# Designs tried in a protein design chat: VH-VL binders against Stromal cell-derived factor 2-like protein (SDF2). Part 1

Every score and structure here is a prediction.

Target 1, 181 residues: Stromal cell-derived factor 2-like protein (SDF2), of Arabidopsis thaliana (Mouse-ear cress) (q93ze8)
Amino acid sequence: VEITYGSAIKLMHEKTKFRLHSHDVPYGSGSGQQSVTGFPGVVDSNSYWIVKPVPGTTEKQGDAVKSGATIRLQHMKTRKWLHSHLHASPISGNLEVSCFGDDTNSDTGDHWKLIIEGSGKTWKQDQRVRLQHIDTSGYLHSHDKKYQRIAGGQQEVCGIREKKADNIWLAAEGVYLPLNE
Positions, changes and structure headers below are counted from each chain's first letter, unless a header gives other numbers; antibody chains aren't numbered by Kabat.
F, E and O are the ipSAE of ESMFold2-Fast, ESMFold2 and OpenDDE, as the mean of both directions, binder to target and target to binder. V2 is 0.75 times the mean of E and O plus 0.25 times the DockQ between their complexes.
Where letters were taken out, [cut] stands.
Atom coordinates printed by the task and the answers are left out, and those that the model quotes come from them; centres of patches stay.

## First folded at step 1 (VH-VL)

Design ac1 (framework fv_acimtamig)
Fold by ESMFold2-Fast, scan of step 1:
Structure ac1 (fold): chain C 181 residues (1-181), chain A 122 residues (1-122), chain B 106 residues (1-106)
Amino acid sequence: as target 1 above (181 residues)
Amino acid sequence: QVQLVQSGAEVKKPGESLKVSCKASGYTFTDYYMHWVRQAPGQGLEWMGIINPSGGYTSYAQKFQGRVTMTRDTSTSTVYMELSSLRSEDTAVYYCARDLYYDSSGYPFDYWGQGTLVTVSS
Amino acid sequence: SYVLTQPSSVSVAPGQTATISCGGHNIGSKYVHWYQQRPGQSPVLVIYDDSDRPSGIPERFSGSNSGNTATLTISGTQAMDEADYYCQVWDSSSYVFGGGTKLTVL
């Protein structure tokens, strides 16, 4: 199944099987922006992310997402953008990953390169991918380190500049918009 | 403004080694991969290899394997390409070029250095 | 080893459309990038990912890639477009360049 612009997807971390999650709880350190974590359950209404293009491009709803495309991921419930910057993540001290802005406020810190592992040209369900943050070059990363204060049982999501097994993600569950003919 | 500034032209004798530098500025040096490409007089572009400035990891084209070494110095934001056992056929303009190379899909080279002419003659 | 084939030269009258081909086995399954090199200058990226233009490249430049042939198209060709043009792909473990096409505007 093709992932298209406008689709709402859940991103599953390959190694841990946790889903990319956010909620309206801010980080107690770093930026103080809305926190982003890994959630262990499949049934989680806070794990949907809408695939959006960078503003001002010709991409439209239903278009396929090309390998190497610069995209934004909007948290469905809070309308904020998956974001990174030069603040330290609470557990590891790696690059902080947060949610920022709203429907009318977005900046370059919301821009991520979609990197498909292997030779696939367009993003499909269950493909192994990396998401590399444009401004910091950090890969969206997670691991088996759990928050004790922010969210019991939820794992740290952060950015690291090294390519590792811990920065592979898959588009798992979703409400997929039909591919434009 | 992104700039890649290479060292000046060199004249070498067969059997010698060359070492060309490429100093990056205007961006975070460790966030982008760097390639080396050469071009013999009147000939096309030939890819030599890639270096990850963050980890120092390298990968070289088969033709140059065993003769080329790529290194970097993060304190000066500089990459180096050293080619040993020079022959007259190594006479070329050598370019460094920046890339956000992530995986096997292959990204384009968005910025290029000005080139370094290396002449190998007796 | 993967091979990209380009015509050695293409000639076009000013204001006409120039097309430069890049042939490769199943090249339509790969991303193709195009570089322009004017005499004595470094290469400049003019098209990437088959058909996308970098900022600052005129809309006269376009690209396509299907089957065994990728094409660079320059509409309303100008004297300033005289240059060598190179196509490029990534194939498994290396970058491969085409042999280059000299575009002459007569």
Scores: ipSAE 0.000, ipTM 0.455, lowest interface PAE 18.7, mean pLDDT 87

Design ac10 (framework fv_acimtamig)
Fold by ESMFold2-Fast, scan of step 1:
Structure ac10 (fold): chain C 181 residues (1-181), chain A 121 residues (1-121), chain B 106 residues (1-106)
Amino acid sequence: as target 1 above (181 residues)
Amino acid sequence: QVQLVQSGAEVKKPGESLKVSCKASGYTFTNYYMHWVRQAPGQGLEWMGIIDPSGGSTSYAQKFQGRVTMTRDTSTSTVYMELSSLRSEDTAVYYCARDSPYYEYGAFDIWGQGTLVTVSS
Amino acid sequence: SYVLTQPSSVSVAPGQTATISCGGHNLGDKYVHWYQQRPGQSPVLVIYEDSKRPSGIPERFSGSNSGNTATLTISGTQAMDEADYYCQAWDSSTYVFGGGTKLTVL
């Protein structure tokens, strides 16, 4: 299935199988912005992200997302943007990944480059991808470092500048909008 | 104002099941984890488990695994704790408690008023 | 399973300083929270993350945590401080409470 602008997707970390998750709980350190974690459950209403273009581009709802496109990911429930900056992540001290802004407030810290592994021209469900933060060059990353609140814990999500296996994500579940024609 | 309001006292017989409710108000219900803690008469606090009100994920203390079930209803901002196969030693005050705003450190900043459950023949 | 050890009771005269200890293996590597429970009432968080005080908790309450021991200190103790005090920490898969300390102010 083709992932188009306007689609709501769940991003699954390939190595751990955890989904990219957020809710309106701020980090207790760093920026104090809304936290982003990896969540083990498949049925999680806080794991949907709406694929949006960068403002001022010609992309419209239903258009395919091309390899190498700069995109924004809006958390469906809180309307905030997947964001990164030069604050330290809570567990590993890597680049903090947070949620920022709202429907009318977005900045360049919300911009991510979609990198499709292999020769694919457009983003499809279950395709191996990386998301590289434009301002920091950090790759969206997760690992088995866990927050100490529940057994097993939710996993830290952060940014790292090294390109490695822990940076691979797949668009798994979602509400995929039809491709324009 | 942040409040947790629990259901009223219960009297149960051994072998029955218990279901206690905890209704949250004054904050966004799905943003904070909720814990259940019990206290037998004259005894200390005992952690039973945790629920994520957004996704419904739970984790239980080993002692209660297999007997306890925690659920939530987001439309009413309510969490539930169900304990089955009741024994007389389950007589206790049961509390719900909200996790602190510091995500990784887990202090219980707001507590319900408690629900006294008496299990006797 | 991880165990937090508290003395069962501590007594002080009004106006004196009370100290309540909480012992655990390498406890200084964990965050410790403290709860006050007056008879017939719900617990109240009085110290979180070893030494931080929630809004509304008097300055006479303080905490520390190093090595194997966390300590709750109440300076200028008042009759209203008479209560059970519980320490709490997270350990790998569970939230652990100490056995509780009854503070008597006479």
Scores: ipSAE 0.006, ipTM 0.503, lowest interface PAE 11.4, mean pLDDT 87

Design ac11 (framework fv_acimtamig)
Fold by ESMFold2-Fast, scan of step 1:
Order: C-alpha cells, then structure tokens, then sequence
Structure ac11 (fold): chain C 181 residues (1-181), chain A 126 residues (1-126), chain B 106 residues (1-106)
C-alpha cells in the first residue's frame, strides 16, 4: 500500500525488528529533549508517526511521497517532530535523535530525506528505506545496544553518517490515507 | 497513596481463556509501566510481560508469546492481562506490579517493581 | 538462560542478623532488587538498585552486590521478618527472579 502524506505509520528497523518509538520521557544527557527508542513489541500506540511535508511546500494530504522527498515525521501521541542535532546519543556517542516542537513549532532539525532502496518512485509499505537527516547528514540508525532503565530492553536510536545495513527501515503497520486520484 | 486492586479469584477449565484486571489509583496512571508476574502454588515468581499504559505498547516473555495479551483503559486507570488456551500448569496467583518511574533514558539502570496488586488466584482444573 | 541462585531456607534467632545470598554470573555488573513475601500476601520491595531502601522500609534492611553474589542483610531480625525473599535482576530484555529463600525466625 502507498504511504501518503497524512498517513500514520510504524517504522520497523529491518535488522532488529524493533519499531521506532517515543514517549514523554526526556534524555538525561545531551539536549534533554524527548527521547526516541526502538521498541520490541508489535502492539504499540507510541510508535505511530504521521508523515508530513516540509512547511510551505505544495504537497497535500493523500499525495504520494516520492523517493528523495524531504519530509517530517510527527509523533502521533505527543505531536513532536522526529529531530536530530549535534548532541551525543547516550550509549554509543553517535548523533542524538529526539522529538522536538509541536504542531506550530518546527525547524530544519526536523527535516529528513526519504531514500528508497532500489528503483521505486514512491514510498510503499514494506519497502526498504533510509531516512537521512538534512542538517547533519546522519542516517536514522539503530543497533543491538539497549537501555537498561527501560523495561523490555528498548534499543538506542541515533544518527550515523556512514551508510550501513543498520540504517534500513520498513513502514510496517499503519493507518493509511487513500491515494489522491 | 498508591494502590493496585485486582479482580477476584477464578476457576477455569482447560482450553478456556482468562482475563484479569488491575485498577490503579493514587498516582498518574500513564507515567509508570505495569508488569504481570505469576506464582504457581508453592513456587517462585515468574515474569509474564509489561505494558506501557500511556501508549499501550507491550512486550511479553517468550514462554507466553502467542497466548498472552495485555491491554489498558486510560479512562478507568485499569490494565488487563488475558491468557488463552489455559492448562492445569497455569494454576497460579497472577499479580500486576508497577515499574519504577523513569524520567529520562540512561544506560545502566534497571527497573524494579515498587508496588504490587493483591493477586488473583486462578485455578485451572477439569 | 540466566539463573539466580538462592538458598532455599535460612534460620535465625530473634534479634540476630540474617544474610540471604543471590548468586549469578557477573551479577555485580547488574542491579539487584529484593522482594519480601509474607505467607498469603503480595511481594513488597525492600531493596532496589543493590543497596537502596524504599520509603517505609526499616534501616535494618541493607543490601550489597559484588562479583558473583548479591546479599540481603537483615539486622536485629523480628518475627515480622519471617517471609520468602526473592532477588531479581534484568538480563537480555527479561526479568529474572531467584528461586526464593524462606527466612524462619525462631
């Protein structure tokens, strides 16, 4: 199924099968912004992200998301944007990935380039993709490094500038808006 | 004061399903993860899984994966644990237990169970 | 699978010091928590993060954890301390309990 602007999706890390997750829990180091982790469970209402365009563009709800588009991902429950910056991530010391802002407060640190692997022109469910942060050039990344204070062994999510197999994500479960005709 | 109140004792037959409730009060329900732990008669404690009452996310012990489902209702501050395909070996006292509050993510810290419900005795027999 | 080993029972005279051990491979690299369970009652947290006491737990309860062994110490034991005691640690996204130790005060 096509992933359109306005759709709420779960992003699954291909290698670990953990889903991109956030909760109203801040980092205790670096930025102090809302934390982003990988969650092992399939059923998780804190792992929905709304696909949004960059402000001031012509894209509207129901439009397909093209390969190479610059997008924002809004955490559905907290309304904050998937964000990155030059602060260090807590376990690995890579680029911190956090949630920032609200419905009316967003900056360029919320901008991610969608890179579809292979020759696909538009984003579809279960396609292998990378998300590259515009300002830092870091790829959304996860690995088998776990936080011990979080039940279930939630994994670190961070940014890394090297293009690796651990940068691959799939849009898995979601509430998909119909494609505009 | 923190209080976790569970539903009453149940008697079930093999093959039936169980649904236990745990009603929380005295704190902000969505700020603390909730665990389910069981204890067979004369035996030790066995962890079953965890639920995030805010988002509804869950993680289950491998032994119970496919048979257990945990849910919550934020309007009533209640968590539920449902166990299907019951066997006589599922006879146990089932506890809900509140996880320690986290206010930030930090490597190296473990979670513990600071408050426990009174327990629900479930007897599975033919 | 990670295993926490406790003695099945410990007996102590009233007013004396009881020690309950919990063994695990490199357990000192993990945090250990301790629960008290009186007959017919729910578990109660008595020590968390190796050595810290929750509000309301008497100072006679203390804990330590180093190498392969964590220890719960109860000084000046009272009849009310008769209970099963469980150690608990996290390992590989799961929560592991020891088998439990029955403390008898007589």
Amino acid sequence: as target 1 above (181 residues)
Amino acid sequence: QVQLVQSGAEVKKPGESLKVSCKASGYTFTNYYMHWVRQAPGQGLEWMGIIDPSGGSTSYAQKFQGRVTMTRDTSTSTVYMELSSLRSEDTAVYYCARDSEYTYISPGHFEYFDYWGQGTLVTVSS
Amino acid sequence: SYVLTQPSSVSVAPGQTATISCGGHNLGDKYVHWYQQRPGQSPVLVIYEDSKRPSGIPERFSGSNSGNTATLTISGTQAMDEADYYCQAWDSSTYVFGGGTKLTVL
Scores: ipSAE 0.009, ipTM 0.495, lowest interface PAE 8.9, mean pLDDT 87

Design ac12 (framework fv_acimtamig)
Fold by ESMFold2-Fast, scan of step 1:
Structure ac12 (fold): chain C 181 residues (1-181), chain A 118 residues (1-118), chain B 106 residues (1-106)
Amino acid sequence: as target 1 above (181 residues)
Amino acid sequence: QVQLVQSGAEVKKPGESLKVSCKASGYTFTNYYMHWVRQAPGQGLEWMGIIDPSGGSTSYAQKFQGRVTMTRDTSTSTVYMELSSLRSEDTAVYYCVRDWSDYYFDYWGQGTLVTVSS
Amino acid sequence: SYVLTQPSSVSVAPGQTATISCGGHNLGDKYVHWYQQRPGQSPVLVIYEDSKRPSGIPERFSGSNSGNTATLTISGTQAMDEADYYCQAWDSSTYVFGGGTKLTVL
């Protein structure tokens, strides 16, 4: 199934099967922006992200997301953008990944390059991808470092400038908008 | 202004269950984790558990595992703590407490005194 | 299980500096937070993340944390500072409190 602009998706970390998660709890350190974690359960209303283009492009709702496209991911419940910057992540000291802004406030720290593994031209459900942050060159990354303060344990999500197996994600569950003709 | 308003004092008998409520106001209820902390008369603070009001996920201190249940109602911005199989040692003031994301407690409810006696 | 150790009591004369210690294994690798509790009242956050003050907390309150010991320092101690003080840290999956220190101002 094609992932199109406007689709709401859950991103699953390939190795751990944790979903990319956020809610309005800010980091107590670093930027103080809304925190982003890996969540072990599939039934989580805070794991939906809306695929959006960068402002000023010709991309429309329902258009396919091409390999190498620069995109934004908007947290569906809080309307904030998946974001990164030069603050240290709380557990590992890598690049902090947070949520920033709102429907009217977005900056280049919200821009991610979609890298599709293999020869695929457009983003599809269950396809192996990386998300590389434009401003820092960090890859969206997760690992075995867990906060463990919530039942089941939540994993740290951060950015790492090294291309590794642990920066592979899949678009899993979602509300997928039909592909434009 | 942030307020956490708890239900009133209770007197219980051993073996009964306790359910304390904590109503939040002055902020977005689902944005902050909520903890329950208790304090026996003349004793220190003891952490009981945490709830994520957004998803309802919980984690409990090992000592209370199997006896405590934390829930929330997002329509009323209220968290609940239920403690079962009460003993006299459960006599304490029970606090609900708001959490910032790095595990410190920035606002405390007024406390609910629970007396467990025969 | 992780344990935070505080002295049970500290006494200080008005206007002098009070120091309250909180000990734990490699505590300097963790954030330590401090709460003040006056009799019959709920605890109030006075220091978070080792050394930061919430809005409304006087500058005479400061904190530090290194090695195995975190310290709450109250300079120019006033009668109104008389209270129980608790340190707190997160370890693995638990939130650990020290046993509390009763600060007496004469």
Scores: ipSAE 0.006, ipTM 0.482, lowest interface PAE 12.2, mean pLDDT 86

Design ac2 (framework fv_acimtamig)
Fold by ESMFold2-Fast, scan of step 1:
Structure ac2 (fold): chain C 181 residues (1-181), chain A 117 residues (1-117), chain B 106 residues (1-106)
Amino acid sequence: as target 1 above (181 residues)
Amino acid sequence: QVQLVQSGAEVKKPGESLKVSCKASGYTFTDYYMHWVRQAPGQGLEWMGIINPSGGYTSYAQKFQGRVTMTRDTSTSTVYMELSSLRSEDTAVYYCARDYWGEFDYWGQGTLVTVSS
Amino acid sequence: SYVLTQPSSVSVAPGQTATISCGGHNIGSKYVHWYQQRPGQSPVLVIYDDSDRPSGIPERFSGSNSGNTATLTISGTQAMDEADYYCQVWDSSSYVFGGGTKLTVL
């Protein structure tokens, strides 16, 4: 199944099986922006991300997302954008990944390049992908480092400039918009 | 062979602006961040800021915010560091250095800038 | 702002082991990098990510990092190792250098 612009998806970290998650809780360090973590549950209403193009493109709802496209991911519940910058992540000291802005406020720190591993010209469900942050070149990354103060053991999500096995994500559950073609 | 070649020494007066260049070769210019670091005579290394040559994104050390501007020209594989409102305390050797996952793996030869009346 | 503390100088006899400390609050949770600078020359990366060596750096250079102290260790120290050594970390939105340690080999 194709991932199209306008679809709301859950991103699952391949190695840990945790989903990319955010909530209205800011980081206690770094930027103080809304935190982004890995969540162990499949049934999590805070793990949906809407696939959006960068402003000013010709892409429309229902269009396929091509390999190498620059995209934005909007957190469905808080309407903030998946974001990165040159602040240290809380546990490992890598690049901080946060949520920033709203429906009318977005900057280049919200831009991610979709890199499809292996064959395929467009993004499909369960396909192995990397998301590389445009401004920092960091890959969206997670690992078994957990926040001790959070029940259930939510994992750190950060950016790392090195291409590693722990940078692989899959589009898992979602509300998928039909392909226009 | 990775090389970072900086512009030559400068002598400036207080209140003037400085612009140092750093030309990169031997690798894909847009794949690596570039740092600027300075060293006053007989003193240690002081980080000034970082630029992503691909997107042009910059981040500056708090001490230099408002006075420093970093830019790049992808057609010539060159980064620039401009420091305004120069003071005698800005006398230093200025280095560019390539970032590789947070470490500074290759350094330019340095540019001596003397600020005196 | 984050602060790294190094001794201003360390002396060692040729062939002996030199250790240079780098103190920082909870530095063991950060990646520490080390640079060698000879007079009139640019710094050279000798250790990255706490303990890894760049290509071309001798095996006698090693590093460790735990708690509040990172350490650069030079075994079988040679006259050519005489230089200033700087530790460096990335903290929040900044890259921080230690004050530097002058290594003298006598």
Scores: ipSAE 0.006, ipTM 0.493, lowest interface PAE 15.0, mean pLDDT 86

Design ac3 (framework fv_acimtamig)
Fold by ESMFold2-Fast, scan of step 1:
Structure ac3 (fold): chain C 181 residues (1-181), chain A 118 residues (1-118), chain B 106 residues (1-106)
Amino acid sequence: as target 1 above (181 residues)
Amino acid sequence: QVQLVQSGAEVKKPGESLKVSCKASGYTFTDYYMHWVRQAPGQGLEWMGIINPSGGYTSYAQKFQGRVTMTRDTSTSTVYMELSSLRSEDTAVYYCARLDYGEYFDYWGQGTLVTVSS
Amino acid sequence: SYVLTQPSSVSVAPGQTATISCGGHNIGSKYVHWYQQRPGQSPVLVIYDDSDRPSGIPERFSGSNSGNTATLTISGTQAMDEADYYCQVWDSSSYVFGGGTKLTVL
């Protein structure tokens, strides 16, 4: 199944099997922006992310997402964008990954390059991908370091500039919009 | 060129305290966490704890909790490890090591030999 | 208290393949890193994230990690590879090292 613009997806970290998650709890350090974590459960209403294009492009709802596209991921429940910047993540000190903005406020810190592993022109469910943050060049990353104070045992999500096995994610569960033509 | 330079060897008596320094150069000091690992003569590597040079966050191995304190000075790009209530079994080479973004120790200091004896 | 188990020693003839195991409960769900330590020297990272090599580490070093065992493999073993080898993982609240394996080439 194709992942199209407008689809709401859950991103599963390949090695840990945790889903990309957010809630309206801010980081206690760094930027103080809304935190982003890894959540172990499959059933989690806070793990849906809407696939959106960069503003000003010609992509529309239902269009396939091409390999190498620059995209934004909007947290469905809080309407904030998956974001990164040069602040340190609380546990590892890597690049902080947060949620920023709202439906009308988005900046370049919300832009991620979709890198599809192997061949294939468009993003599909269960395909191995990396998300590289445009401004920092950091890859969306997770590991088995757990929060206790901010997110109650959920895993740290951060950015690292090195391309590693820990940067692999899959679009697992979701509400997929049908492909246009 | 990343370099971690530690303070020189020390001889201590039981009950005294130890303070080892590790001066970093060749990278942005506040971008990487720093760890302390020790190795008793003929023994393996033993993790002691971690410090975030930017935020000052520290976390210590349970065995050393209550005896170890890690600090840093951002103006000199130096981390410190202090171990109190020294015993003869604390005789070891003490290493500082930088944590790469991927949870491994990419650069190590040269080590500081500490001998605890009467 | 997570424990990593390594054999205390491994012996191999020059040019042969050496394998060093690192056992841990469900270690295949963790990232394993390997360090080489020559006598009187600081440890040197030789494998990270299960199977990746740092710049400057020869291609004959490789790693794998599955189930309850991670493995460091050194093909075409040379005298210069004589050292202690340590595996390492992060586990919930700490960084855990294996007990170390002394590799002898002769």
Scores: ipSAE 0.006, ipTM 0.471, lowest interface PAE 15.4, mean pLDDT 86

Design ac4 (framework fv_acimtamig)
Fold by ESMFold2-Fast, scan of step 1:
Structure ac4 (fold): chain C 181 residues (1-181), chain A 119 residues (1-119), chain B 106 residues (1-106)
Amino acid sequence: as target 1 above (181 residues)
Amino acid sequence: QVQLVQSGAEVKKPGESLKVSCKASGYTFTDYYMHWVRQAPGQGLEWMGIINPSGGYTSYAQKFQGRVTMTRDTSTSTVYMELSSLRSEDTAVYYCARGFYDSSAFDYWGQGTLVTVSS
Amino acid sequence: SYVLTQPSSVSVAPGQTATISCGGHNIGSKYVHWYQQRPGQSPVLVIYDDSDRPSGIPERFSGSNSGNTATLTISGTQAMDEADYYCQVWDSSSYVFGGGTKLTVL
């Protein structure tokens, strides 16, 4: 199944099987912005992300997402954008990953390059991908390090500049919009 | 019980460097950020910077950038704050303070280290 | 840089309610924390995230935060509450403290 612009997806971390998650809990240091974590459950209303283009592009709902495209991921429930910046992540000291803005407010810290592993031209369900933050060059990363105070020991999600096995994500569940002809 | 125990009072001359230690106990040292905050005599609290004891990453207040260095030793659960090119205006009580994971609050504070800078 | 404004002093009679304000532009969009500092002692967190109390802090301490003003409220004030009180927020560039308010209980 093709992942198209406008689709709502859950991103599963390949190694840990946790889903990319956010809700209204701020980081206690760094930016103080809404935290982003890994959630172990498959049933989680806070793990849906809408695939959106960068503002000002000609991409429209139903268009395929090409390998190497710059995209934004909007948290469906809170309408905030997956975001990174030069603040330290609480457990690892890697780059902080947060949620920022709203439907009308987005900046370049919300821009991620989709890197498809292998020779695939467009993003498909269950395909191994990396998401590299444009401004920091950090890869969206998770590992087996858990927060104590964020809702039951959810895993740290951060950015790391090294290309590692722990940077691999899959679009697992979702509400997929049909591919445009 | 969480405890942050700081090194003892120091008297320094202008131009010297200061290094204060803060030894943590009663929790997993690498799970919490550590902050440094100072207070000049009769004045308010002033944030200096933060260190993540796990990765060693630091961020400093702009006023202290270039003069302050924060480090840690995970084998002794100790953080250090070094301030160089001391001036009389650096006379203050220096505190270490532990940060929350999910809040920008400081939940536990060290006892403070009085540093006097005098010629 | 972001600025927090507190009154320099507040006086209250024993048993009465003390209120200490912390002013900041759009401070209601931030989480505000409050610290108590008695003479010669380290600061103690009394309120965090606008209105939550740490374990061991009496319920007579409460907080609120909306618009441009956050408030620390101490009901039934006692002599032991005499201290300097500091508000604190995270702004995008730094951890910012207010100038402090000296609370005097007669």
Scores: ipSAE 0.006, ipTM 0.513, lowest interface PAE 12.0, mean pLDDT 86

Design ac5 (framework fv_acimtamig)
Fold by ESMFold2-Fast, scan of step 1:
Structure ac5 (fold): chain C 181 residues (1-181), chain A 120 residues (1-120), chain B 106 residues (1-106)
Amino acid sequence: as target 1 above (181 residues)
Amino acid sequence: QVQLVQSGAEVKKPGESLKVSCKASGYTFTDYYMHWVRQAPGQGLEWMGIINPSGGYTSYAQKFQGRVTMTRDTSTSTVYMELSSLRSEDTAVYYCARGKYYGSRAFDIWGQGTLVTVSS
Amino acid sequence: SYVLTQPSSVSVAPGQTATISCGGHNIGSKYVHWYQQRPGQSPVLVIYDDSDRPSGIPERFSGSNSGNTATLTISGTQAMDEADYYCQVWDSSSYVFGGGTKLTVL
């Protein structure tokens, strides 16, 4: 199954099996922006992300997402964008990953390059992928390190500049928009 | 002194819904997850789902998705579990149990259980 | 869906060592927790994270986990240890319990 622009997806971290999650709880340090964590539930309404193009491109709803495309991921419930910057993440001191903005406010810190592992020209469900942040070159990363003060024993999500097994993700569950002909 | 106290036993008819409460005391309510687990007579333990009292976020076992709802009231430190469209197979003792959100995911404190009987 | 397999029953003489197994595919890569349940009572956590004891649990309770089998060991078993024992893991999207083992002290 193709993942198209406009689809709402859940991203599962391959090594830990946790889903990329956010909710209306800010980081207590660093940027103070909305936190992003790994959460163990498959049936979690706070783990849907809408696949959006970068503003000013010709991509349309229902178009396939090509390998190497620059995309944005919008948190469905809070309307904020998956974001990174040069603030330190709370546990590991790596690059902070947060949610920023709204439907009318987005900046280059919301831009992620889709890297498909292996062969394949377009993004499909259950493919091994990396998401590399454009401005920092950090890969979306998670590990078995848990927050002390952020509820849920949730795992840290951060950015690291090294390509490792811990920055592989799969698009797992979702509401998939049909592919344009 | 950490304690979870559940509401009393209930008798329900098929097609009805149940709502069980679990009142927490002796710790900071919003610092721990709350789980719901059930046990049919003479059977084993079955996990139903989890709620984060901070924010009210939930995740449910696939089997119960669409039929279970978990909520909380932070002013009374109480978690609720509602199960709809009851069948005789839902006859069970329903437990709430606390899980740490930093560190081990084991269920360290359990409520006393609520017996729910579903019969025509 | 992940499955944990326990023997239905185990019996030991007082003072002897009881072992209760919990089988699961590659279970050694997961953290295993163990619960004790006496008739008419709520479960009690006796071992967490494979081998750690909660405060108040006697040292005669120990745990291990490797390969495809986790084990709860009770040394110097006493009559008060008679109960059902359940193993538990987190797998991807849910908590999974074993079917339970009834320990009888003869």
Scores: ipSAE 0.000, ipTM 0.465, lowest interface PAE 16.1, mean pLDDT 85

